# Designs tried in a protein design chat: VH-VL binders against Exosome complex component rrp40 (rrp40). Part 22

Target 1, 240 residues: Exosome complex component rrp40 (rrp40), of Schizosaccharomyces pombe (o13903)
Amino acid sequence: MAEVEEKGLLSYYFPGERIPDSIISQDGSIRLGPGLVFQKKDREEEIVVSKAGRLHQTGKNAMLIDSRTKRYIPATNDQVIGQIISRFAEGYRVDIGSAHIAQLNALAFENVTRKSRPNLNVGSLVYARVSLADRDMEPELECFDATTGKAAGYGELKNGYMITGLSLSHCRKLILPKNTLLQTLGSYIPFEIAVGMNGRVWVNSENLSTTVLICTAIRNCEFMSDEEQIKYCKDLIKKL
Key: E = the ipSAE of ESMFold2; O = the ipSAE of OpenDDE; V2 = 0.75 times the mean of E and O plus 0.25 times the DockQ between their complexes.

## First folded at step 9 (VH-VL)

Design j1 (from g5 with heavy chain Y101W; framework fv_solitomab_arm2; at its last look DockQ between E and O 0.53; V2 from the best seeds 0.00; counts 0 for: pae O 8.0 > 2)
Fold by OpenDDE, look of step 10:
Structure j1 (fold): chain C 240 residues (1-240), chain A 120 residues (1-120), chain B 106 residues (1-106)
Amino acid sequence: as target 1 above (240 residues)
Amino acid sequence: DVQLVQSGAEVKKPGASVKVSCKASGYTFTDYYMHWVRQAPGQGLEWIGYINPSGGYTNYADSVKGRFTITTDKSTSTAYMELSSLRSEDTATYYCARKYWGSGRYFDYWGQGTTVTVSS
Amino acid sequence: DIVLTQSPATLSLSPGERATLSCRASQSVSYMNWYQQKPGKAPKRWIYDASYRATGVPARFSGSGSGTDYSLTINSLEAEDAATYYCQQYSSYPYTFGGGTKVEIK
């Protein structure tokens, strides 16, 4: 009798598996993070795993699958950092570190018309939102907030330094409003940052030295406790 | 709606100090830098300084360095600029302007301005 | 410091005409913005990152440029466009403004 290990919070799931109703909070609307999708089966809505990983509860009504996958799988509304790899008449092809090259329409910017479309170069970096993600289609990007239509930080990333190869988990942590690492660094050094859910982070600061320092900290602090991060950052800043 | 509301006009003598406030509303205060820009009567715009979102770092233009101090109160979502050792050349309308901590290097919202007049 | 030189200082044109405002930087810049200011009012973000219109900015406005040379164009002037336009660089400290171009509508 194969003991069906009751999969719960922090359990490992595979794509296609259903999240048991018993672990889903019935209080209010559930927010699904990466690796989870709603699926309708027999007129009932169920939560299904779309990516292999461990189930994490990030709030009372928020869950996600933490996958250690190196390859980014586009998901709708993900913010990503992409690199322009080619131009075509209607827009750009953008490398976002996924299996498929994404498309960015030249008009997918705030208040852009055909006559005033941005002129991005090959090699340019963009902070964009995934507007369409389909396994069988090329992802589509937009450089504006879906709700407001405003740029909201999306657009071309000029200057700065892009960190690549970060774990998706690390990037997710960096996006959190109260990130100890970024707050600590920001208390000492002014900087701009764009965090992509695709394992890419862009940093810009007043000079190259500080930018490199910030990037170094971001790379090295992934597995540190908050206390360790604070100490590490303080020590690192002393070297400036 | 995003609003930056500044304190009222000030008249001061040379050598005096004044503190201008900029109260922010309609957005997360700690997600933005607060910059200050001044404009002398009939003149152009001059950037004079900023404070980072955390409030722990400031930078000033050389023209005001050592005399002006920018601070924030997160609890009230208010930025302050203290102008000390006032000079006649400091007579200007002072604007607070926000800049997002992420991408985009522009001032998207401005206060209505605070006129500071320095006269003997 | 990066010096931004705007030209012309004043531009007087009739409604419907095309206006071209220039901003030249003393060195190459990556982030160039334009702000519109009407008398007695605070500046408003108008063009950002050289070529993007801010929310609410009419389509008749356009920005272009790279390196040291930037421009703001108004394809067909309207009375409401009368204002002073300032270019501003955010590439390096200090974040300087141009001297402004005053657009007057005849």
Scores: ipSAE 0.015, ipTM 0.531, lowest interface PAE 8.0, mean pLDDT 89
Fold by ESMFold2, look of step 9:
Structure j1 (fold): chain C 240 residues (1-240), chain A 120 residues (1-120), chain B 106 residues (1-106)
Amino acid sequence: as target 1 above (240 residues)
Amino acid sequence: DVQLVQSGAEVKKPGASVKVSCKASGYTFTDYYMHWVRQAPGQGLEWIGYINPSGGYTNYADSVKGRFTITTDKSTSTAYMELSSLRSEDTATYYCARKYWGSGRYFDYWGQGTTVTVSS
Amino acid sequence: DIVLTQSPATLSLSPGERATLSCRASQSVSYMNWYQQKPGKAPKRWIYDASYRATGVPARFSGSGSGTDYSLTINSLEAEDAATYYCQQYSSYPYTFGGGTKVEIK
């Protein structure tokens, strides 16, 4: 039979398929999110897909299967969270959950040149702005503010934890600095956050358990009133 | 054009308090945290804490023993740092510095500094 | 608290020489920044996230490193580069600075 090319990150997997060893990091333990399970086969333990979807790396040694059915439709000036899927001389191909893979030029960073180009790895997360949104062309991304040319909050997102599949209306509320949930949480625990209009939210804090707790709160708060969010946060903090 | 303009130099007696202002212009004030950093004469930089102007919450370095109070006035886009029970060790230049509220991981603009001298 | 140790404390070199400034963290960090400070002035953002140059920083400056070991390199030292350079970690609260490396031109 014809040799099947090895699938990688962001490939579509069906239940029962094995995750190739080439994309499994051996640097530390691997945490599996939804859609992935460990399975013993012969003398080895392997990672097997349990739910149809695309494979994402969501943090250091963390993976999941994203089974959402709707694609993100890029819009110019949207902030998005992308994942680097390949590198080449002039830049990166970046998954942002759209029909086309996005392009991030190596020069699309504050004050870089071909000789001072960034060195982003496959699997890295980036916070970027959509600079070109055309339904017939690959979207283009930039890691700088359009007006000032400075990085602001854009660039590589290291460590932390990413959740996916949030609605656009939820993300629009979360991206506002005055968001009640985020303000309340921030008054108790320090954290970083990046909100993508592509339904992705990245959080980082002092430790993973707190980071995951914050991400859970973000996902659960969509339909809460301000008063409910404040109460929810207070109850949550008491459990720490 | 982003600008952080701090109040003028202060000379104080031990035990007094001082309040330093940092007026921001050229950007949306609530999009950035305001941090304070001090530098004793001939020494390095020491982080004090920050305020999120959007909700008013603050965070301070444990080492500053609760003598610092950081506040803002959103109507004037001004951050303040108040230091009480001044000691000679508090003689330093105090800087305000902004940081993007979300995933910003550096101080991109700094005020010119305010020298506070605590005379014996 | 993450302690950042910079070396050397002072680096005296001639114009055109390559300068290498070291910053070592007491534990692994994800984000390392560098600031340039000239006497009587506020620090300026110089290198962010280990290797990106801030706007206005000449191409002769480069940053590198990961984990606990970071460096700032000036590939051909110029007179205007005389300043103190501070590394700063922004990975774990509280944010901390190194003690600085003073670069002097002979």
Scores: ipSAE 0.575, ipTM 0.808, lowest interface PAE 2.8, mean pLDDT 86
ESMFold2 (binder alone), look of step 9: mean pLDDT 91; pTM 0.912
OpenDDE, look of step 9: ipSAE 0.006; ipTM 0.511
ESMFold2, look of step 10: ipSAE 0.330; ipTM 0.672
ESMFold2 (binder alone), look of step 10: mean pLDDT 91; pTM 0.920

Design j2 (from g5 with heavy chain Y101F; framework fv_solitomab_arm2; at its last look DockQ between E and O 0.01; V2 from the best seeds 0.00; counts 0 for: pae E 4.4 > 2, placed apart)
Fold by OpenDDE, look of step 9:
Structure j2 (fold): chain C 240 residues (1-240), chain A 120 residues (1-120), chain B 106 residues (1-106)
Amino acid sequence: as target 1 above (240 residues)
Amino acid sequence: DVQLVQSGAEVKKPGASVKVSCKASGYTFTDYYMHWVRQAPGQGLEWIGYINPSGGYTNYADSVKGRFTITTDKSTSTAYMELSSLRSEDTATYYCARKYFGSGRYFDYWGQGTTVTVSS
Amino acid sequence: DIVLTQSPATLSLSPGERATLSCRASQSVSYMNWYQQKPGKAPKRWIYDASYRATGVPARFSGSGSGTDYSLTINSLEAEDAATYYCQQYSSYPYTFGGGTKVEIK
């Protein structure tokens, strides 16, 4: 990936920021990689950043935002936490931390009709299942269980806090039924949690301080033994 | 009513380029993928590529990769496919086909086809 | 690549007879579709997701199958059913079609 040094493109971008037209190729054939999306504003199309990072040009007409994070590779039936980055009339583009932006149909929810479909906003979080995954395809998401057709916890994640950048292995451990960390924390504090296989975890509790504390514990305990985790959690809870 | 109307037949020499258009109407253009499928005379159907609803991502079959380019103009609800470095084996009727965003993994509407003949 | 093999290549039957078209995939697939194509015309969506009839498709048509084996059945053939039918998978890149089965009515 050639750092576009020549055009001052080494600038760090935040989600929602527009890529200047001066950086965009004039021939109109632009391929957007991770972290970039097309957005319609005032009848004009613009390229908007969907993920924080540095802009890189990967080809003559190809750009992406490099967040220096390990990319999640979608797999069918993975539960993932995604962020809505753009809307279509009947669906959403969702950032799930993969190479490609995922697609979520507005009807891909339990018992949803065209009239009763969820109205998700840009920036909203969703807990979803990967329904289609191929390295050469855009992933597709659904917010219901594949077997039962029920929501089964999938859907919009309201309130709470999302942890990003967790190792995939850590997330896999967190989802296990007998997780020492989560059990220990849960014994002291009530909280809700959604664990994505894409290195993201969502937590909600009674107040923001408690939520942050839980998130901190989740981040810090990845390489701790069970005994260490228990001790750490106990010490942390004393600070509440 | 949903309609996909394609440009007229083309005759080209090997090595030449041609751009085929597919004008969409009767639906929200940006909610659908546009795929392209070709059919050589007397032969079956071959998928050759698609562009996503936003127009920011494309994918191509290996047989046409590097030679064919799919684009869209949202303002006119038109999809384009530019065929470059044409070969005799590219002689076919080319169809645009719509695929609904998200659920529904099929081509529900097709253009009438554009015949491209490559001959010396 | 997923190869779809359709059989038979040609099926010649009389009106009222039952037609069974086969589509076999080289590996397990999901979201198998069938398209009907008449000479000089574009393909039309006919059966989608293995067993659902598209709008306007007569009830005499049915689709079934899973994994690697799929079929399209016409219970009682009519003259208007003369066409080539293609199966298509939408499971993995690249998307592929079968070779087609030409249904002829005697």
Scores: ipSAE 0.115, ipTM 0.644, lowest interface PAE 2.2, mean pLDDT 90
Fold by ESMFold2, look of step 9:
Structure j2 (fold): chain C 240 residues (1-240), chain A 120 residues (1-120), chain B 106 residues (1-106)
Amino acid sequence: as target 1 above (240 residues)
Amino acid sequence: DVQLVQSGAEVKKPGASVKVSCKASGYTFTDYYMHWVRQAPGQGLEWIGYINPSGGYTNYADSVKGRFTITTDKSTSTAYMELSSLRSEDTATYYCARKYFGSGRYFDYWGQGTTVTVSS
Amino acid sequence: DIVLTQSPATLSLSPGERATLSCRASQSVSYMNWYQQKPGKAPKRWIYDASYRATGVPARFSGSGSGTDYSLTINSLEAEDAATYYCQQYSSYPYTFGGGTKVEIK
């Protein structure tokens, strides 16, 4: 198993543990999310875990510790954001934050064959639909629309940035095309978004700084009225 | 199933305006972005803007900013583009194209195209 | 703006031959799409996200590439494949398209 060989992405870490250099990108600056800190040991700087949880890569050169205390309970036809934790001949094991690790068949994509299968790496994010949900079984995922068989926005989420730990109520509002915050932001900033019912939201835009600010706005606006959200967005745009 | 049907060809003089319609069917109109892409004769494709029909929000390419307006009529599931102060270089076939709201990364359905000719 | 340069501009081949269409981006991109366009018709989604075939696209088509260099390959060319193929990047606004490669069957 890949996780037995070396502690890596999606492994469980305790406070004080060091993140192995083998999973830290040397291309550009690394951005640390919640649960990770830079710590000087001797004359060297290292990344150390500050909160117990699983290590997630949330974008190119971006990582965090997922310390979520409440697990996602899969429901059939939920849209979810998963992270690939391992590969095998027939597909992928995917963390969606549920009690069981989910499975994504390599053929569960639009118009693929065994010879044209996707090649998703460990740590990659996917936007998928829950096709099988039972609390006693591993959830199953598909990256196509159940009715049309087309991708419909499912599949690998490249670049961008993911935030976690959003409430289900918040995610239900965000996934709707008529969401006030997203409509207002979209008027000023081109971006793409994927909303998972598992409390995960992925955003991609022109650059990481803008993407992170959009993600922060999404997290911070949960309890704002529509008018407050519009004003917040306008203030945010002035700072960009 | 999904269908985008555009209005007919237009011939215009420089300085005039043109309005092109794109009627959608076979899906929930407000769940998808409507993009516009143009193609000059013998040339490649150029993205020019989009609208989110649910809130009416738009975004335009810098190349057409100030002259290009996209609107919708939700009751008829129709998107419109209007290009003003027409120039000879605006001669092109204009396509509407659907893109999934959110993480969609491609145009999955296209209208048949509307040819706009600008000549003296 | 990300410039996409397609080569060759025209590719004339016999049925059964292998066609390779190139698309080079002026900077690294992660999401490259390909569209097929026949004369008088709108473009059709063909290859998305570099290597995935849209519904209805025959298995003889494959896409590959990463970073700045992408390609579309037709393993064994058929008469119905005659069309112009455009690459398109989605990594940042404005979306840009390549100039196209016209595939002709002798």
Scores: ipSAE 0.394, ipTM 0.727, lowest interface PAE 4.4, mean pLDDT 84
ESMFold2 (binder alone), look of step 9: mean pLDDT 91; pTM 0.919

Design j3 (from g5 with heavy chain S54D G55S; framework fv_solitomab_arm2; at its last look DockQ between E and O 0.31; V2 from the best seeds 0.00; counts 0 for: pae E 13.4 > 2)
Fold by OpenDDE, look of step 9:
Structure j3 (fold): chain C 240 residues (1-240), chain A 120 residues (1-120), chain B 106 residues (1-106)
Amino acid sequence: as target 1 above (240 residues)
Amino acid sequence: DVQLVQSGAEVKKPGASVKVSCKASGYTFTDYYMHWVRQAPGQGLEWIGYINPDSGYTNYADSVKGRFTITTDKSTSTAYMELSSLRSEDTATYYCARKYYGSGRYFDYWGQGTTVTVSS
Amino acid sequence: DIVLTQSPATLSLSPGERATLSCRASQSVSYMNWYQQKPGKAPKRWIYDASYRATGVPARFSGSGSGTDYSLTINSLEAEDAATYYCQQYSSYPYTFGGGTKVEIK
């Protein structure tokens, strides 16, 4: 990724808040990084915060919201969990926790036509594959398998809970076959899971309390041995 | 119908600056990348940069980095490229070209081109 | 940078003949495209994603290839096919074009 020189730390912002015009470059060109989006309101364009954090001015006429999380570096063919932050007629801007906002074409789904394209909302979660990754370019996403063209689990993630801020190494372990933690949990409770290489995991189960419990287990077991994980899960399940 | 209409030909001296425009119509301007490609007389095509009209994000080829600046005016659906510190090697026809986000990694619509001549 | 080498530089054929244009990449690429350009005009999208014809492109045109080797074929040349054809990759920065193949009709 291009080195971004941090010029200054500004105030803390919450989602939905407008960035004051006084902070915005007046030369007609501004680059928005993670946590910032353009929004049209009352025929005027404004920059709105999409993620809670501190505003940073980086490079020439560039800004982002820093949520104090390690940035994911996109790699081609990585599966990632993203959040829709803005919608276009022909696509979406997706936060995948990288330095740049990713782009998802509205047609980048299995068997989708212009008339049948998914209607994703701002805030929706998507499981997608990185189709283009370059340090000097905005990453691009697709919601289908590159080889088969099939959905293969990619697409909108509904009704679950997303864990953020997991280590990339932990995520890599979770996707391995015969993962002790997931097998153990699955033996007691049915659940769905999507693991992103970007430090995000999505879980869905029969109810919210169970989902939260599973997410807690996933978060807490990162540095546990297999034996410890098993014991921890058993103890945790007793609380259900 | 989608149209990209560019500004007229320019003649400049070395070291001067020029700003070329590309007015888009027939589609939502912020939904597509706008790329710029140039072609020297009798030569092939060279990609030189692009802008995301929504985010304002830009990237440039090394050959023009630091000298060329791509901008947009959303209100007029117009993309601009300012060429500064012009060199004789910058003599070319400059094209704006539209590109989809994500899938469909091709330039589907092109401007008619703007010829920039740099001569002493 | 990914270098695209097109061959031949010039192809002179008679109407009705078959033309094969080659584009070789210095490394494996995806999303290879072909553009047709006539003198004094802007390039036009012709073949995209290696093998798909753009709208309005005659069926006599076809594209194929993968990895580092791509080709554009004109099954039966017509006078209107006289143009320069450029291949282009959109896989990695910087995006690059081939040198072009000029197709001339005798």
Scores: ipSAE 0.025, ipTM 0.550, lowest interface PAE 5.2, mean pLDDT 89
Fold by ESMFold2, look of step 9:
Structure j3 (fold): chain C 240 residues (1-240), chain A 120 residues (1-120), chain B 106 residues (1-106)
Amino acid sequence: as target 1 above (240 residues)
Amino acid sequence: DVQLVQSGAEVKKPGASVKVSCKASGYTFTDYYMHWVRQAPGQGLEWIGYINPDSGYTNYADSVKGRFTITTDKSTSTAYMELSSLRSEDTATYYCARKYYGSGRYFDYWGQGTTVTVSS
Amino acid sequence: DIVLTQSPATLSLSPGERATLSCRASQSVSYMNWYQQKPGKAPKRWIYDASYRATGVPARFSGSGSGTDYSLTINSLEAEDAATYYCQQYSSYPYTFGGGTKVEIK
């Protein structure tokens, strides 16, 4: 007897469902990632789901459906990229791709007080560390390094672009200081990167086109040798 | 100010059940996990479980096996624990405690405790 | 389960003396807290994150330690400090407490 409420960000969608206008940004063109397509209906153009999954906002004017069937299993001290599902007075509920939604206290940041704490909106991306994990419990997150108490790159990921679905082995190689792909790309293009053990990678650079190109390179390089990666990067740079 | 007020002492026979309430005030009830900790007479503290009042998700210590249930009533900002098939070793003072998420992650507010005595 | 072993079990001292309470974990922990409990009352938050005093805790209390070895020190014992002190770890579930150290005033 209760009327069904409108679905939002981070809700599960099935093929054929329409994305509500309230979620769609009106500030310019929208980039659709996997699982979303434009569909004409009468004189309207609407965004519909083409794969079952959870709706994510991956950047300004960018969204996709995360259709993974296997969940991330949180482990203490893992670095993860999460998306804010909801806000409440003392914190945030955060999707990290695990079976349970994670919790992030508003005070779990470097040098934050109740009056100076961050103001993260629904849909914001955060880089965080799993501070408490058990497979039968809701995970807890912190946006500071456990040993130093410093932010250390944790916190809101502004702008940029996120890709998902990377294997754990690939992500572990990407965080190595001597990663061939990232070192090679970094010698040509300035960019920021955050790598989550939950198969998510965020990149930010001078503009979205370059950022997406870097993300594509990261995804394509998984099984390349170091020599192949260097060649791939040089070919990629020529196309810029 | 934050306050957790628990229901009164209970005396029960082995095999019975007990239900203890914990009424919260002074904060948004659904924003914090509610934990339960017990203390047998003359002994230390034992964590026995929690509930996320927003989602209803619960987690229980192995020591209480499948006999322990935590629920909430959002409309009254009240958490409940129920322990069934009571045994003499369940004799203890039961505390509700609100979990602080910040640095240190400790229980910042505790109820006054509810003594449950299991005797013939 | 992470076992916390507190020593001594009971510490009987005169006012003005220095009390040192030990807490040893069976494996390394990232977060150690302390609670004070007086007879007939609920525990109170006392020391958090090994060394920080909760609001209202007198400056004579200090905490220290890391890894597996932690301590709580009262540098000039007062009558009101008579209580049992518990350490607690939050490194993993189940959350566990030490057995307590009862501080008595002679």
Scores: ipSAE 0.000, ipTM 0.495, lowest interface PAE 13.4, mean pLDDT 83
ESMFold2 (binder alone), look of step 9: mean pLDDT 91; pTM 0.916

